# Miniprotein binders against a7ua95r516to809, part 34

Target 1, 294 residues: a7ua95r516to809
Amino acid sequence: ASLSLLSISDLVPDLQFIFFWMSNAIEILYFIQQKSPAYMQTIELMDDKAGSKESLLSATISANEEAMTILEEVIMYTFQQCVYYITKTLYVVLPGLLDCNPFGTEPSSEQCRRAAGVCVCAVCVMPEAVRRVVSVFQTTSDLLQQYQVHSEIQSQMFAYLFFFTNVSLFNQLIDKGPARGWFQRSRVLQIQASVKILLDWAKGAGHNHLAQKFFAKFCSTVTILASPPQQLSQMSWKALCAEHPSLKPVQLHRILTQYQLMAELGPLPIWQPSSEDEAYIYRTVDLLESFENH
Short names: E, the ipSAE of ESMFold2; O, the ipSAE of OpenDDE; V2, 0.75 times the mean of E and O plus 0.25 times the DockQ between their complexes.

## First folded at step 4 (miniprotein)

Design dg9 (at its last look DockQ between E and O 0.02; V2 from the best seeds 0.00; counts 0 for: pae O 13.6 > 1.5, placed apart)
Fold by ESMFold2, look of step 5:
Structure dg9 (fold): chain B 294 residues (1-294), chain A 80 residues (1-80)
Amino acid sequence: as target 1 above (294 residues)
Amino acid sequence: SMTYEVTIRTDNPEDLVRIAIELIYLALEMGLRVEEVREEGDTLRVRISGTPIQVIRFRLEVKEWLKSQGIDARVEVREV
């Protein structure tokens, strides 16, 4: 009954309706762009005894202009509605990734986890929190393919979903991590394993490049937090910035601060920001990411 | 990304320079790559590269700008 129990399957009828109209609008737009010129050529070859041919050509050009505008508005609206419904569900299920133990204690879960390699098998092997997130992605993928949505639009949809996922996970880790104990080493390793399962799904689904691009900030954060102290303490601020370009100075500084607290280390001179970065580590407006992609 | 040809036709060719300047600035602001700009009489042809969603937004914004300027022009988009 609660919002946290809402599943993507409850939204499928609405998404089917939206994808139906989006796909139809795309097909008709393609026709106008690519095939309508042949119809115009047929009209131009027709008899023009009373000047009706010229009037027909003008009316047809104007009608094509109006049709393209309407179709473009439909496509933009339906795309936005898909994003709205899907991200609403995704927002509810993503926090569970930070709390779950992907290793589990059940023998069948462990054996299935090692056998995971495809979307169906991956869902079978996954802990519940990871499975809920994958289910949103898999359902979206299935619907996009069922309605034969243009491949570039499918890619744009997943680019946004991965972007949204990255922002949600990063912001919650930074904001709630200290209070929830998510910076403890055992928890960081569990989070890393859960994200690995999600990234493996994305790779098997053909979205590896998009996932690598759009999860970079969260993955960099987890990679730093998972690093052994003897290794990380030998890396300078400049080296860390170069290895993790997705992290803003204020973000990297916060992550290193949390790492120092977890590992019971004092401030390390090697982690002092460069003179150029010094002012930026205090820009708290830059700490959390925006869900808006401007 | 994909390549598109945007065709602008107007009854007033003197507007084409102003249209071309705005199209280039709008495309760059949206992150579209401008490949070519050609003027052919009363027609402006611009080749851009981007996603279908970006190009759809681009055409809609161009139409809004033309309306705001009182320019009578037709805007076509075709994947090439």
Scores: ipSAE 0.174, ipTM 0.686, lowest interface PAE 4.7, mean pLDDT 82
Fold by ESMFold2-Fast, scan of step 5:
Structure dg9 (fold): chain B 294 residues (1-294), chain A 80 residues (1-80)
Amino acid sequence: as target 1 above (294 residues)
Amino acid sequence: SMTYEVTIRTDNPEDLVRIAIELIYLALEMGLRVEEVREEGDTLRVRISGTPIQVIRFRLEVKEWLKSQGIDARVEVREV
């Protein structure tokens, strides 16, 4: 039942508990890593009156090793659980992003005000579908900040979330796009505008470099579909591949073939993948599946 | 990304070459950068770069592999 995970706010209490344990485990692990070398030196400098120094050192090493292993397992488990529940929530809300219209959103009366006799209205508002996706990212950011999770771990969390979002949107667009009319130019421009709202949020949150990296494939796809057909027809295969390095030649060829069919283009240049590219296995894997592969 | 020093100590130095090969393979598979590998007697030192979560996963995988092979070795990780 998709009704179970319609709102990120419903998961906040459970996520708070998981983030609490993850943060504590990280802090304890950090403490052991930083203090263990100094403590070992202290043991080495102690007098060995009963031949117990070597035994104490060995016992301390074993205890630290066991504690670190347990903490690392807790950190991995809690991190994996957070990613699982957050991506599960994202999966439910992401399809709406491909079907919303940020250009056709009616401004509410509260968005219009008069200042010094001039009427100022907000003409662009975030669609509800986009707002739901942003809310998932914002809630995640708020929880990471609340529990003071190290910035590198925060970056890794958003790397996974952006990768998942990119893969999910790309797969939806390629697999369902033709039947849903998403390859129509007007729809592609709406999708591009909606994605820009997500990228702008990421930039404001300090994750611009991650967003640029992990949204590259979907952004390239949308850019191609938003390009006038005449401009695409004038480019060589080599130039097209160079312009979109995030797309494998097989993926690029598939996108262009579908675009040609949907846009009723005239004759297009012969776009051929190289013999070397044919050796690659084309497979798109979502983030959750990646966690189960060693 | 952060740089970490992974230290492997074993009572059987003959295992160090096999351990080094597996460590490099696991690190590369996990998206970690291997900066340096050096062997000193009974100790293997590997410098890797990656995120804290990647390094935590790496250490757990290394320990699991060592256990599966029946190798008695100590694994230490330190941020440099």
Scores: ipSAE 0.011, ipTM 0.527, lowest interface PAE 8.8, mean pLDDT 75
Fold by OpenDDE base, look of step 5:
Parts: C-alpha cells; sequence; structure tokens
Structure dg9 (fold): chain B 294 residues (1-294), chain A 80 residues (1-80)
C-alpha cells in the first residue's frame, strides 16, 4: 500500500497483536525482577544437603537471567515495531499540520466514534489536519491502556513519538518553510495555533511535561517567527539564545536570517552572534535535527 | 472474554518463578492475556483473560507440564 493511504486505523489489528505481546512480556519481566530476590533468599535458607543448594541457586540464577534477557529482547522488538508503524502514520499526517488554517470554518465531516451524535469534544472541534495527528496519538494511548502496558513504557512511547514529531516538523519548517511561505506572519500564526491545539491535547492526556520537553525546538522556532518585528528587533542574540536554549546557534541564526528576509528588515547588528557562537553558525550539518539521537 | 484467576500451590516455593514463566508462555501460545502475576508464600496467582474453553485447556496443559517437570503443585482456576 502506498504510504499516502496508510491510516492509523488500518494498523490497529497489527498494533493490537504487538501490544498484546509487549504487555505480557513486561508483566513477566516485572514479576521475575520483583520475586527473584525472595526466591534466592528462600533457597539460601534451605538446609545445605551436600552442595545441592549451591547448584540449585546457580541454576535458578542462570534460568532467571536467560528468561529476563529473552523478555527484554521481546519488549525491545515489540516496542520498536510499534514505533515504526506509528511513526510511518505520523510521517503521512504531519505535513498537513503546517498547511493547516485552524481559523478556517471548514466543517469537520468526521464524527467522533465515541458519540452517537454530533460530538463537541475537544477532538471533534479540532481542524481536520490537527485531528489527524491527534488521532494517531489518541489511538496509541487507547491501545496502551487497553492492553495495560506499564506506565514507564507508555511514557517512553510518547517521549519518542513527540521527539519524532518535533524533529519532523522542525526539519520541514526549516528546510521547506521559506519556499512554502510558512515564514510569513499569517502562516506562522496558523502554525502556532495548530501546535497549541496539539499541546493542549497532550496536556489533557497527561503528557504535558513530555510534550513541553520534546516540542521545545519546534515551539521555540514558531515563537520567534510569530514575534512582531518591533519586538524581535529589540532582542539581542544573547537574549534570544537565553530564551530559546533548545536551539543551536546555527538554527537560531538560520531562523533570524529567514525572518529578516521575510520581514524585509535590513541587517540588525543586535542579532550578530557572539564571538563564541560565530564559529558554530556556519555548521550547516547541525542545522537539521537527526532522528538517530534518541 | 472472561477473567480467571489461576492459583498454583507448591511445597517448593523456589519453583514458583519457573512455573510463572511457563504459565505465561503457555498463555501467550494459547492467545490468553496475562493481566497480573503475583506470589504469596507458597502460592502463585495468575490472572488471565480468555474464553472458558481456552482456560480449561490452559489448566490441563499446566497440569501436564507440572507433572512432566516432577513438580507437585495444585492448580485451581476460578472466575474473577
Amino acid sequence: as target 1 above (294 residues)
Amino acid sequence: SMTYEVTIRTDNPEDLVRIAIELIYLALEMGLRVEEVREEGDTLRVRISGTPIQVIRFRLEVKEWLKSQGIDARVEVREV
């Protein structure tokens, strides 16, 4: 199937199977980890019949280690498969978020599956492009809860998905933004509103801290671009670096340069990089974020 | 799908981890969901979700496995 036709709903049967195995493997692993010390102590308290105790202890340790290793591999594999399928779906829907006009009155034709009638829930009132992204995250959340996946694994899953989303959106904005007009103030304000809707959902879903952490680069970029020229032109390079610590010098420099071009501002001495940062602003290899750093 | 509690009692508590691992593998092979695994002294309790037929089969397979391992354990299943 072409990537363009892949919906999260089409992946649900496969994801259900993977989540089933992942959840069960996690449950076993935690059981072994919690109970193994108590069993070892029980063996240690047994009467030492001619070396049988040491042999039993060694055999039990070895069996537990082997089992834990296999379970960890299963958990890692299933986790990676979930991430793979979900990120493929995100990859398809994320570009629509940058082109979304959340202030448009386009009636959403899709009704919430949770309601028999017209639902006015936060998801149903979302712009279609935002709702598509949120639907991926919501489906993931619902599956994780349905299969009672351990909370730590849920947090890791969302951390990675938010990371992936941030990298994807940031890279697209930096690379394609100028050509697509996403650096225009009106478009930036639309993007800012769309991102706010996504962040509000994440907050409502209990992932506020993770969302704030992993969306920091994209949010910083959008915040700078949404700033009025009169305000931004009064901010020094050092002040901007301090307010947006998630941005590398090369990234900040690129954003400011593109902002200057779009706003038809002349060279601003106040935005001149510090002597310390001057060597780094030309490192174009560091401009785009990598997916491998997580 | 219904939820069942499988209780295994043994005179050899050191076997409970091995029993738990096997129970879970058997459950997975049978398409049963394991919801909770806990141990209380000489007793292992495993909560599983499945059909009555699956759980009946599961109990039989567990008993056969225990016998093959020379583990003297009592297996009880109740609906929860």
Scores: ipSAE 0.000, ipTM 0.180, lowest interface PAE 13.6, mean pLDDT 85
ESMFold2 (binder alone), alone request of step 4: mean pLDDT 88; pTM 0.850
ESMFold2 (binder alone), look of step 5: mean pLDDT 87; pTM 0.849

Design eg1
Fold by ESMFold2-Fast, scan of step 5:
Structure eg1 (fold): chain B 294 residues (1-294), chain A 100 residues (1-100)
Amino acid sequence: as target 1 above (294 residues)
Amino acid sequence: GTVVVIIQTEDEELARRMQEIARERGLELRVYRPESPLEALIEMLRLMARPDVEAIIVVSDNPLILEFAQLLAEATGKKIYTIQTRDPEEFERQFREALE
């Protein structure tokens, strides 16, 4: 079957294989780092009756350094392969997040919630689309734990996954949002609630700092769009830039323009860009985020 | 036949003997002769990663390669047989024992 039609569970055997080799390469690298000093000391204490001691030391140092370099490349390669397969699965499931309703009609529990000043009681449920995204993160976490991958590598993995998720959601919202009605406050509140489920999962998994860092752009975007007109209209361009430093001027301008249109605030914009920012506002290349991290 | 993979950094005569013994047993041998200890480590890692490889035989007197082989065996749960002897008679005995 095609990869685009597979769930994360369908990729588990392939991912297990890659995680297995990544974990093994890390363990082997650590073994060489720990054993090399002891082995070098053993060679230094040898009788040099055969006249080969210095040659053996030199050869061992060279072999050790080359082995460490290659193992680091293997670790990097397997890490990138894991990221590739996991993000490819995320790419398939993420668009559903923007159209789902966590205040939906078939609840496992019911809570009274104030929304848009209109509805007093709403039903909260984890939509299938959110569950699929959470499942990808949870399966990744389970595999990292199963193969005892070092916590630093686990953190790097989730940093990449959160970065990818943020870029994917932000680009979809900015590019397609106006045409799909996603900039309407009621729809943004649904998106915000769905993203909160992902952020709550990340916090529970010990990745709160990474989630806050890498979701900053998308979170800023939905925070602005969810803001009441009375509150947002009181903020200057400089105040909004200061409160949302993750947003580029062109991105902030696009968001505010769409907010003004959807909220029907009329023809007098209250958010005047600075003279410096005006120079960059219509640079289309800066509107969407790149999937490549520096 | 059983898939048996050999990694060798030893001389050419040992490789010839390995192939003769495998032929007697009706086994397929894939012989790798890494040019450096580093190549041996990488090739061992690649071979042990393959699902169709259940065991390898490593012929080397290099302590780093031997320790690495033991680590891979523990990590993968697969069998790695190490042969360090330079004596042809003892080599053939150990090699035949590994093929069982």
Scores: ipSAE 0.000, ipTM 0.233, lowest interface PAE 11.7, mean pLDDT 73
ESMFold2 (binder alone), alone request of step 4: mean pLDDT 71; pTM 0.668

Design eg2 (at its last look DockQ between E and O 0.02; V2 from the best seeds 0.00; counts 0 for: pae O 10.1 > 1.5, placed apart)
Fold by ESMFold2-Fast, scan of step 5:
Structure eg2 (fold): chain B 294 residues (1-294), chain A 100 residues (1-100)
Amino acid sequence: as target 1 above (294 residues)
Amino acid sequence: GTVVVIIQTEDEELARRMQEIARERGLELRVYRPESPLEAMAEMIREARRPDVEAIIVVSDNPLILEAAQKLAERTGKKIYTIQTRDPEEFERQFREALE
């Protein structure tokens, strides 16, 4: 398939060079930061018989600042290049996550259909679409480990990748979900199971905190859509807002409206926004999240 | 240092308010409006290195920018404050506190 040609594995040789240079620049920067105070102290302890100590200190500070500026620019450039190529690959493979079936051809258990939270079924398998996404994350982790990139930079990279994944999945679900049937309960349970595989991978890789933080919006959306009608009908608008603070009022309203239509909860609105939220919902048409600052 | 660096991502009105408050206190203020979280992180890193920068104030509800600010503060020891509110009254209170 054409999508297989664009796999993360095809980019590994190029990414290896970028990661290599990024790692080297980070190590040089940290070396300078560690050694600079000792060197400056050595200059300060020198005899100032000719009155040149101040000039030497000033010149050394300027040189160190310039070197650190260049290294930080190299680190940022290489980091941005890595993120660009990795997210470009993610963009191609992420839509498959919303269309795949982790339950295979086997029937789902009755418990999976009634689960309010994350669904775990005996027949769950990692679909190829999910495997492609996990492969991108795993390859990134492998490259970071191979080139011994500092943990701070590793955390920043996965923070960005999880942020990108969350925004991409949320936007596609909200924008295309109604037309593709993604709000139907059977599809939502499949999506929930697929996302659980990604979250489990992140936990195993030591990124549980980042995954919980950056997937909050999409996880809230899927959790609401997967909730049983009996449970959801018992919650007020205020309670739902409190439990899902990552969702904007307009987003929560859209999700609940779709849920009500699909779950046959009757014609009367069960969830009424507050006066403030109602005003906000009627004024704004911006439903989707931004990848960039706008 | 007497210089305060502001990094903001979403609101032109907040930028105007920040400039007014800084002017009232006679502070030198540099304001950045990055086009992306990566640019915001880069600007924070560059400014944290400068000895003339007294503090960095980050105005964002973007979790990427907030995570980067926390890690940078821990690594450098530079005073980095984060403001996550879009309520103008609460924003002005937090901003004035950060300037102290």
Scores: ipSAE 0.021, ipTM 0.462, lowest interface PAE 7.5, mean pLDDT 75
Fold by ESMFold2, look of step 5:
Structure eg2 (fold): chain B 294 residues (1-294), chain A 100 residues (1-100)
Amino acid sequence: as target 1 above (294 residues)
Amino acid sequence: GTVVVIIQTEDEELARRMQEIARERGLELRVYRPESPLEAMAEMIREARRPDVEAIIVVSDNPLILEAAQKLAERTGKKIYTIQTRDPEEFERQFREALE
């Protein structure tokens, strides 16, 4: 029942409430910052015959500094609450992205194939699992615009949402991938196509830089897994590390191990870790990403 | 001393009851009816710094205002009470309790 209540549409009233108050807190912080210099100038021009001008200036500066500090803390609190509600929705819908087939039936695959060469699948029927994720991002974007939230706060919001999405997808792929068959090449190609739809949404929404930065680990993983065996088997451990700096040694080692199993390759000498990395390839504590490292 | 009330309601009966209760205690009541939550936060911050203000009573169900009240109480040591109910019986009970 709680999974049904976590749809983004069900949370819109709560998000509207929080975004409205966050925007209001930003407005008063702005007015305090703008009005404070003018008020301080008025005090500085004041005749200080009673010797109270310096005390009034000090009290006014202190009051404004305390007000701004408290408002900044409230803004951060409301930001965290927005992120909390939105990521609970993402938690429910993201796993389906790993299971969906964006190529669909033969007619659906042909429609997506034709559209993919020109634009995001705006003309094609988007796979349901991808549509659910895009709906969360689009609803968030619409609310941020509706309440006129400052662009820097909007960027920080999407930076965290993309970070969360990357960590969630990566962890599920690594943890559940063997049991779910997600490392099979045909499956990986489907996942890659689904992620491209998300990246195209992010580009069209003006968040391309953020998506490139925060999806790097998951995209690197999928890129390696999608590579043809003839190409990947020619790349050394050192070359793979250089092309995919977002991957930790234990993560790259796990990905290559799964690739070997699915491609029916034996251990390859060219994929042996460098001596520096050999100490780290078995650190299971480093395998999965933490949601705390935004 | 002065008790400051920050309230986002137009309930005149509630306002009348607050003034009556304050008169019973010999307290001066300064009431703000801010038009926005941001205005409420600014007024609360200003009043918390005044030494003649003995307590601040915040009447709101808005989590932003309630959070600001809690942070301000922690930072200033000022007695700041929150009342979230609009039920007249429960409001009067909580208001009387805050003035003790």
Scores: ipSAE 0.014, ipTM 0.297, lowest interface PAE 7.6, mean pLDDT 77
Fold by OpenDDE base, look of step 5:
Structure eg2 (fold): chain B 294 residues (1-294), chain A 100 residues (1-100)
Amino acid sequence: as target 1 above (294 residues)
Amino acid sequence: GTVVVIIQTEDEELARRMQEIARERGLELRVYRPESPLEAMAEMIREARRPDVEAIIVVSDNPLILEAAQKLAERTGKKIYTIQTRDPEEFERQFREALE
C-alpha cells in the first residue's frame, strides 16, 4: 500500500499483536525478576546432597539469565516495531499540520456526528489536520492502556513519538517554510495554534513534561517567528540563545535570517552571534535534526 | 576494569582517542558500533550483565536509546553514562568525566 493510504486504523490489528507480545514479555520478565531471588534463596537453604545444590543453583541462574535476555530482546524488538509502524502513520499526517488553519470552521468528525449528534468534545472541535495527528497518539495511548503496558514503556514510546514529531515538523518548517510561506506571521500564528492544540492534548493525556521537552525546538522556532518585529528586534543574540536553549546556533541564525527577510528588516547588529558561537553558525550539517543517531 | 562504549560512528580517529584516554587511566575499552538502535540496546543489556564491566558509555542523541540506558542503569545498578554532544571538545570532556 502506498504510504499516502496508510492510516493508524489500518495498522491497529498488527499493532495489537505486537502490543500483546510486548506486554506479556514485560510481565514475564517482571515475574522472573521478582521471584528469582526467593527461589535461589530456597535452593540455598536446602541440604547439600552430594553437590546437587550447587549444580541446581548454577543451572537456575543460567536459565534465568537466558530467559531474561530473550525477554528483553522481545521487548525491545516489539517496541521498535510499534514505533516503526506508528511513525510511518505520523509521517503521512504531520505535513497537514503545517498547512492547517485552526481558525477556520471545520465540521466535526463524521464518527462523532453519527454517534452523538453534534459533539463539542475537544477532539471533535479540532481542525481535521490536527485531529489526524491526535488520533495517532490517542490510538497509541488506547492500545498501551488496553494491553496494560508498563508505564515506563509507555513513557518511552511517547518520548520517541514526540521526538519524531518534533524533528519532522522542525525540519519541514526550516527546509520548506520559506517557499511555502510558513514564515509569514499569519501562517506562523496558525501553526502555533495547531501545535498548542496538540500540546494541550498531551497535557490532558498526562505527557506534559515529555511534550514540553521533546517539542522544545519546534516550539522555540514557532515562538520566535510569531514574535512581533518590534519585540524580536530588541532581543540580542545572547538573550535569544538563553531564551531558546534547545536551538543550536546554526538553527537560530537561520531562523533569524529568514525572519529578517520575511519582515523586510535590515541587518541587525544586536543579532550578531557571539564570538563563541561564530564558528558554529556555519555548521550547516547541524541545521536539520536527525531522526537517527549518526 | 572494562569500560564499554556504544557509539554509532565510523570515526576511527575518535575510537583511537577514546582508547588512548582509557589506557591512560588503566582501563580496558570495548567499543561497539551498532547498526541500529535495537542493536545498541541489545549491547547495553548484554554488557550490563557482565561483572567485569565497570561502566557503559552510550553516545547517542536518540531518545529511545537514552531512555533505555537510563532505565537499564536503574534496574541493574550498572553505571551507565550518556553523551549527547557532537562537539569534539565537549565530548572529550564528558568522556573523561565518565571515566573518573
Scores: ipSAE 0.005, ipTM 0.271, lowest interface PAE 10.1, mean pLDDT 85
ESMFold2 (binder alone), alone request of step 4: mean pLDDT 80; pTM 0.778
ESMFold2 (binder alone), look of step 5: mean pLDDT 79; pTM 0.765

Design eg3
Fold by ESMFold2-Fast, scan of step 5:
Structure eg3 (fold): chain B 294 residues (1-294), chain A 100 residues (1-100)
Amino acid sequence: as target 1 above (294 residues)
Amino acid sequence: GTVVVIIQTEDEELARRMQEIARERGLELRVYRPESPLEAAIEMLREAIRPDVEYIIVVSDNPLILKFAQLVAELTGKKIYTIQTRDPEEFERQFREALE
């Protein structure tokens, strides 16, 4: 049954139920792993009655192995259900992150006077769109902590959520960005600031290494687009490929083309693809990222 | 074959009545009286994967244990019957029905 998903708070009752069962399955698996040696020792200490001891030992090992397999399937199923509900909510709120302005810059007479007439006082607040995305991550973290889900599973959950967020933001920026003005320098700087808020949250939550790994493509894209024209024009195609290995040739070519258009630059042959990559810049099937591993 | 009963209650009277009913029918009955939902779930899962177990009867009013019983039945294909009543007369009726 599909629900109308407008906020993470609407999912909390469903997620609590699923996390409760995931936690229980993990604890059952752990209990079997921890108690199995003690039970096996009990069998070993029993009197051998016409081969009964070896038969019981064999049956116990087989039963434990099958039980562990079933529990792993339950854990996987509940994990997939959590991912499904959380990513459904993320997909709805993520586009807002590309349209919001986390900056408020207003020169004050006091600041201008103090700086001899040149001063900008910047006020950065968390926009509601960014707050909605952070709330999804924070609620997920809170539920994982509340139900004491093992750290390995927590890491896998955030790895997937960051992967999903990266793919969603990248695809939206590449596909819809030109029509929505997202490649304008002022908009790119706003997007960069919003992404920094997400990355700062991830660092504070203990997931900095996962964020660095799984946001690489979108961060590379934003970094290139935010580069000053003087700096970017000095970089060769090979240098850009070396600094941004997560980007495919067609993706890098599209990003540089949009940058050139938005900066109103004349023809600049400095970003000529290598002969080896020239065929790949036309592979439009590789432009957008897949939400699935192949 | 063997019938397994998992009873998550401290009611000794219900456990006694189960043994009497099983004895009347000459049925091999294995009874677990776990003290926690976790222990009930572990025993349920272990018994569900054994081929010598014909079916499992779960006696609990705990919604989470009842949901887990449904999940185990779907995953393993083992028949699992649930009894939620604590009334002795209604319990006996449902227990006898499950044994048929």
Scores: ipSAE 0.013, ipTM 0.230, lowest interface PAE 8.1, mean pLDDT 75
ESMFold2 (binder alone), alone request of step 4: mean pLDDT 77; pTM 0.746

Design eg4
Fold by ESMFold2-Fast, scan of step 5:
Structure eg4 (fold): chain B 294 residues (1-294), chain A 100 residues (1-100)
Amino acid sequence: as target 1 above (294 residues)
Amino acid sequence: GTVVVIIQTEDEELARRMQEIARERGLELRVYRPESPIEALLEMIEEALRPDVEYIIVVSDNPKILALAQIVAEFTGKKIYTIQTRDPEEFERQFREALE
């Protein structure tokens, strides 16, 4: 029910509270790490009156280690909570990205059709489904900046969000694609354009390297499916494996099988897997990616 | 001004006595009873960042909580006093001294 659908804006107050605690815990941990050597040196330089120096040093080390452990637990917990709420929101909005049309509506007359053809690049408006996904990433970025969260934690957050998005989109395309018509060329081109908007956002936000790394599997899938039949039919299995190392042999085989069906191509001997890959494909039943990555 | 008390080893008589002493001195007292060092840390940080809080009194014999109190004090610049005694008579003496 729509009553159960919440926008990222509805979660902002809860996320602000969690980011507040995460940011403070990170800053205090950093403070302790920077000050700890100076405290230890100060104790070492103290006059040892009545043999208390060794006890004080031992107590200070133990207290410092325990404080750091507690702060690390707070950081981990708040990080996991942020990821949980953000990915829960992404899970709801991501399927729309596979169904939306970023190319706009068709012109009603020939004059308007020619005008629209000339102006298509100037009238490109982000589809609502893509805007919802981008708004989740942008809101996350804004909160990380607002609370001045350390850059390493920001990178870890977006690495996980991109990983989650890649797995979600890949799994949905492979699992539901045939029934939803998503493997049809016109649909694949729409998906490719929508994904490019997400990747362009990531580049603009300074996360190009993370996006390239964590979107590799879904991008490879869309690239293959969007390839013209004349071009793709000239590429051997070995060449496709070399260009798309993120795809497992069983996944590549499934993608090529769907491509043959949609393009109405007969059997292609050059797409025969190697003997090693054929053995792997034969014994492997799972096509979908896991959300668990150590 | 507001004084915040974070107390781990409180009993009914001690809580009542603290409120009486604060009222006698015209001070607003906000009391927290954390069940863990993590909870104590979060309460200390939140209160230390409030401009209307004059200082914090931490009542605990747990060395983790005491270490966290020192760290929060140095990080925020807020004055944090620690009381480690469980004896009611000695507690009242130290509490009255801290309120000064």
Scores: ipSAE 0.064, ipTM 0.540, lowest interface PAE 5.5, mean pLDDT 79
ESMFold2 (binder alone), alone request of step 4: mean pLDDT 76; pTM 0.732

